# VH-VL binders against C2 domain-containing protein 2 (C2cd2), part 39

Target 1, 194 residues: C2 domain-containing protein 2 (C2cd2), of Mus musculus (Mouse) (e9q3c1r45to238)
Amino acid sequence: EPDELRRRESDTLLSWILTRDSWGNQWQAAWVTALNYEAEKRGGPLRLSFQKDPRPQSLQLTVEKVSSVVKSTQEKVVICHVVGETLQFLVSAGPASATGSECQLYDVHLSPFHLKVEFHMEEKREDIQIRWSFTHVPETAIKIQPQAPGEKQALGVNMLSEALEDLFKHLVNAASPSVFLSTKPTQVKEAQSL
Short names: E, the ipSAE of ESMFold2; O, the ipSAE of OpenDDE; V2, 0.75 times the mean of E and O plus 0.25 times the DockQ between their complexes.

## First folded at step 22 (VH-VL; framework fv_patecibart)

Design V7 (from S7 with heavy chain D104E; at its last look DockQ between E and O 0.02; V2 from the best seeds 0.00; counts 0 for: pae E 14.1 > 2, placed apart)
Fold by OpenDDE, look of step 22:
Structure V7 (fold): chain C 194 residues (1-194), chain A 125 residues (1-125), chain B 107 residues (1-107)
Amino acid sequence: as target 1 above (194 residues)
Amino acid sequence: QVTLKESGPTLVKPTQTLTLTCTFSGFSLSTSGVGVAWIRQPPGKALEWLAHIYWDDDKRYYPALKNRLTITKDTSKNQVVLTMTNMDPVDTATYYCAHEYYDESGETWGAFDIWGQGTLVTVSS
Amino acid sequence: EIVLTQSPDFQSVTPKEKVTITCRASQSIGSSIHWYQQKPDQYPKLLIKDASQSFSGVPSRFSGSGSGTDFTLTINSLEAEDAATYYCHQSSSWPRTFGQGTKVEIK
């Protein structure tokens, strides 16, 4: 019964997040920021730059496990293990010494993906911090495709793709994106509370 | 099996800084819900909570000693470090690090289920 | 901060007798109280969590009860090995606090 209650709570929270107008833009931006941070931190001969995929993405998440941590009567963290179908990113890759014109842009697809999602809640705060990280990275398939396939890059693309895949796996495993969402009633909620 | 062990100097001079390290095994501070605390006990006296650190790097301090305390974690080494500045003879105590109880299938409520053996720190000129 | 006051400070008890230790909180803490046993020259050991839940390996003679502000640790039949100092601890709010301790000795 307690587990069911927690699951309902997590489902409600997830549903609420997914319905927010700014969610799509915010979570993608958070991914990009976190991945770029890890890329810069790692350094190396290959320069990577992550970008948002401008294509609309439908985020469908399935909750597998729910737990909670009570820090105090006013502080609680809800933890959800979730599975999603597909994540998409744009990645610019090239030599670290190269100018922007020498970089190749790639479409990157991750499927399926597993996340651990944390909802950090404080009673006196008007926002919720949401933090997440990749789990089970070896079970995630990574597909990398050049956005503009040129004939001359075919041989170099395969080697680069393998190296890029390994690097990407490392980066996604290390990344810890986060967002802050306001708990203030939206116009719709304000209308319902009236 | 969860284990914790305190290490550091056992003798500190007044006004000096104490640095204690808690090395643990059987759990990771990268795991959601995990917390480690420092608790001290003067000889023949009651237990006193000092500081707490969570997996998410959330840090809590005893207010009266907040300006003297710093708690940090090194997840890769399975270590938590406590520093306490401007030590005084009144700070003579056995210092413990402890694991906060956590069940992945449920809720954690802040009980300290596993403790280190403690290290006696004497502050004397 | 939440102040925890234990009663009594000291008890001298004959083996097989019932021991009762109380812990009163300065404000309501629900069930966020925990009990520890500390023997001389040893680290504290968790006995009861969340007011009434026995920790793993704890003998059945130990039990906890209470809610809100008043809590009780009971040893149904005192054994010689139970000579120790007992502490209550609250995790309802920050800072975490402990009671002053109750020393139980064997007559």
Scores: ipSAE 0.764, ipTM 0.900, lowest interface PAE 0.6, mean pLDDT 88
Fold by ESMFold2, look of step 22:
Structure V7 (fold): chain C 194 residues (1-194), chain A 125 residues (1-125), chain B 107 residues (1-107)
Amino acid sequence: as target 1 above (194 residues)
Amino acid sequence: QVTLKESGPTLVKPTQTLTLTCTFSGFSLSTSGVGVAWIRQPPGKALEWLAHIYWDDDKRYYPALKNRLTITKDTSKNQVVLTMTNMDPVDTATYYCAHEYYDESGETWGAFDIWGQGTLVTVSS
Amino acid sequence: EIVLTQSPDFQSVTPKEKVTITCRASQSIGSSIHWYQQKPDQYPKLLIKDASQSFSGVPSRFSGSGSGTDFTLTINSLEAEDAATYYCHQSSSWPRTFGQGTKVEIK
């Protein structure tokens, strides 16, 4: 009984974390890091470089399923399956030896997107590791568009867009972004109080 | 703030197994893009890369030595362990662990920006 | 495996003069080259990352250049504390490799 009550309290804290600004503040940085890691690790003649997007992005996720696995008396993993409307990135693409002026910028978005989110918790720690991965589903659409299309950029754009789409799919499916977050309410001040 | 330190035996007999531990602070191997490498330097000779382990447990080994090397991590203890079997006098070297970090700006990937002090391992009977 | 060949193996240089060290890769590696300084009995320290980017805290007299297969580390106006061995290191492919080193001494 006491173990079940503690799990319910833990699930309530995890729901709180999913709706807070700290999740959104670290979200993009974690994605950019994980995707660029996979791009460098994969290598090859066409390279993608993911950049932070200063434009506003949606932070709302819909939770579909929640489950938990107790690995030990001190370690618990909570797994959430979530859906979002649009996931978007700024991507620089070019040959592996290219410099900034030779690279092309693209807007890339996934709509809708599905994630598996894992919360790795240890009772003695003040932080939680949150790790997530892309869930491959048929209805997710990937769109790649040049930021500044023109007469010169229109030449060969469809061919490059198809190659970029395949590469992007591979990288997103391989990436496993993660963050560490402090979750104690008394030690984390609300943004309104700061 | 970021530190790494190598520990383990300094004298090993031929054919024995060497186990070295890299204990670090100021970063976590659970952070995406972070890796730790082992590099050695025989006395008076150049640096030689041996192995990498990344946050997602991706592991890389120098091909000629891959059947002798094992790299593992314990993220809760902030440790990376290198095991090298069948030691030979030619393996006498200073062994370093080093941090590799992906900058959020995306400017650098693959540089070893912070090194441990190194530990000299002598292989002799 | 990508071989990095440094030149020269050794330089004895008068203080305040310019030092040039080259590193040639056996295959194109873009700009994925890094330079380290190792003083006697010390661990290596990163000087230049990604061919030309100075690492934080590195004196401005150190600079790097090049792309593809040919790379250069330059020390403008050598100082006594710059006596060390310098290594290049490529991160373009696996296995990661280092150059054989260039020892710089004060004449």
Scores: ipSAE 0.000, ipTM 0.499, lowest interface PAE 14.1, mean pLDDT 79
ESMFold2 (binder alone), look of step 22: mean pLDDT 92; pTM 0.942

Design V8 (from U5 with heavy chain Y102V; at its last fold request DockQ between E and O 0.72; V2 from the best seeds 0.00; counts 0 for: pae E 2.05 > 2)
Fold by ESMFold2, look of step 22:
Structure V8 (fold): chain C 194 residues (1-194), chain A 125 residues (1-125), chain B 107 residues (1-107)
Amino acid sequence: as target 1 above (194 residues)
Amino acid sequence: QVTLKESGPTLVKPTQTLTLTCTFSGFSLSTSGVGVAWIRQPPGKALEWLAHIYWDDDKRYYPALKNRLTITKDTSKNQVVLTMTNMDPVDTATYYCAHEYVDESGEIWGAFDIWGQGTLVTVSS
Amino acid sequence: EIVLTQSPDFQSVTPKEKVTITCRASQSIGSSIHWYQQKPDQYPKLLIKDASQSFSGVPSRFSGSGSGTDFTLTINSLEAEDAATYYCHQSSSWPRTFGQGTKVEIK
């Protein structure tokens, strides 16, 4: 019974997140930003640049496990482990020595994907910080496709795909994007807390 | 099995900086919800909480000692380090590190469920 | 800062008798209180979490109760091995604080 209650509470919270305008406008950009930060930090011979995909993407997430941390009567972190069916990124890749024209754009798909999502809440704050990270599991398939295959392929498809896959796995496991979502409507008088 | 062990100098002179390392096994400080604390106990006196660090790098310090304390972690080495500056004879105590409790459902309720054996640090000339 | 005041500071008790230790908080802390046993020259061990929940492996003679500001640790039928100092600890607020301790001896 406690697991069922926690699942219902987390489903409500997840639904709240999915309906926030700030979430819809920010989650992909936050992820792309975190991935590009990790790519710059790591460096190396393969140059990667992640882009926001203009195609609509709504995460279809199923909650598997919920836990929470109560740091004080005013501070709580709810931790959800979720599974999604398909996630897509646009990635520009080429040798580090390349200058623009030798970079190739790829569609990278993950299916299924597992996330750890943390909701950091403090009493009296008007926002919630949502931080998430990728969970690497054996059944997650990574599919890498050149967006414009055929003519003018910059590198051998087999070697670049393998190197890109390894690098992509590293970057997604290292990144921890976050957003802040407002919990209060504008000009609503402050309710008495506690 | 979860274990923690404190290491560092056992004798420190007044004004020196104390550095203590908590080395642990059976859990990771990269796991969401996990925390490690430092608690001290002067000889014959009560327990006194000093500092906390959580998996998300949230750090808390006893207010009166905040300017003397620094807590850090190295998750790849399973270590938490406490640094305390300007040591004084009143700081003579046994220093413990402790794991913050996580129940069967993965909730943390703020209890210290597993403690290290402690290390006595004496501050004298 | 939340002050935890334990009572009594010291208690000498005949074996098999009931021991009651109280902990009073200077402000409400809900059920965010925990009890530890510390035997001479040993590290503390968790007995009771969240006011009333026994930690794994703790004998059933130990129990906790209370909420708000007044909390009690009870040892039903004291055993010789229970001679120790007992501490309460609150996790409701920062900084974390402990009670001053209650030393229990066998008479």
Scores: ipSAE 0.558, ipTM 0.794, lowest interface PAE 1.8, mean pLDDT 83
Fold by OpenDDE, fold request of step 23:
Structure V8 (fold): chain C 194 residues (1-194), chain A 125 residues (1-125), chain B 107 residues (1-107)
Amino acid sequence: as target 1 above (194 residues)
Amino acid sequence: QVTLKESGPTLVKPTQTLTLTCTFSGFSLSTSGVGVAWIRQPPGKALEWLAHIYWDDDKRYYPALKNRLTITKDTSKNQVVLTMTNMDPVDTATYYCAHEYVDESGEIWGAFDIWGQGTLVTVSS
Amino acid sequence: EIVLTQSPDFQSVTPKEKVTITCRASQSIGSSIHWYQQKPDQYPKLLIKDASQSFSGVPSRFSGSGSGTDFTLTINSLEAEDAATYYCHQSSSWPRTFGQGTKVEIK
């Protein structure tokens, strides 16, 4: 019964964020920022720049596990382990010494993907901090494809692809994006989700 | 099995800084919900909570000692470090690090389920 | 801070007798009270969490009860090995605080 209550709470929270326009507008940007931060921090001979995929993405997440941490009567963290089907990013990759014109743009697909999502809630605050990270990255299939496959890049693309895949897995695993969502309804959709 | 062990100097001079390290095994501070606390006990006296650090780097301090305390974590080494400045003979105590309880369902409610053996720190000139 | 006051400070008890230790909080803390046993020259051991939940490996003679501000640790039949100091602890608010302790001795 307690587990069921927790699951319901987590489902409610996930549903709430997924229906909010603010979440929809921020989660991709936050992830891109986090990935770029990790890429810059790591450095190396390859420069990676993550970009938001302009194609609409719908996050369909299934809850696998839920836990909660009560730090005080006023502070609670709900932790959700979730599974999604497909996630897409754009990645510009090239030599670290290369100019922007020498970088190739790639479509990156992650499927399936696992996330740990944390809802940090404080009673005195008018917002909730949502933090998430990839988990089980080795179990995630990564497909990397050039957006504009040119004839000349075909032979080099395979070797580069493997190196990029490993690097990408590392960055994805290291990234810890976060957003703050207001608990105050500002939009009709947000009001309905509360 | 979860284990914790305190290490550091057992003798400190007045006004000096105490640095204690808690080395643990059986859990990771990268795991959501994990928390480690420092608690001290003067000889023959009650337990006193000092500081707490969570996986998310949230840090809590005893207010009266906040200006003297710093708690940090090294996740890669499975260590939590407590620094206490301007030590005084009144700070003589056994210092413990402790793991916060996580039940089978993953709920954490603030109890300290596993403790280190403690280390006696004497402040004397 | 929340002040926890235990009663009594000291008990001398005959084996097989019932021991009752109370812990009163200066304000309501729900069920966020925990009980520890500390024997001489040993680290504290968790007995009861969340007012009434026995920790793993704790003998059945130990039990906890209460809510709000008044809590009780009970040893149904005292054994010689139960000679120790017992502490209550609250996790309802920051800072975390402990009771002053109750020393239980065997007659």
Scores: ipSAE 0.768, ipTM 0.893, lowest interface PAE 0.6, mean pLDDT 90
ESMFold2 (binder alone), look of step 22: mean pLDDT 93; pTM 0.949
OpenDDE, look of step 22: ipSAE 0.721; ipTM 0.868
ESMFold2, fold request of step 23: ipSAE 0.490, 0.390, 0.478; ipTM 0.747, 0.701, 0.740
ESMFold2 (binder alone), fold request of step 23: mean pLDDT 92, 92, 92; pTM 0.944, 0.944, 0.944
OpenDDE, fold request of step 23: ipSAE 0.735, 0.759; ipTM 0.873, 0.883

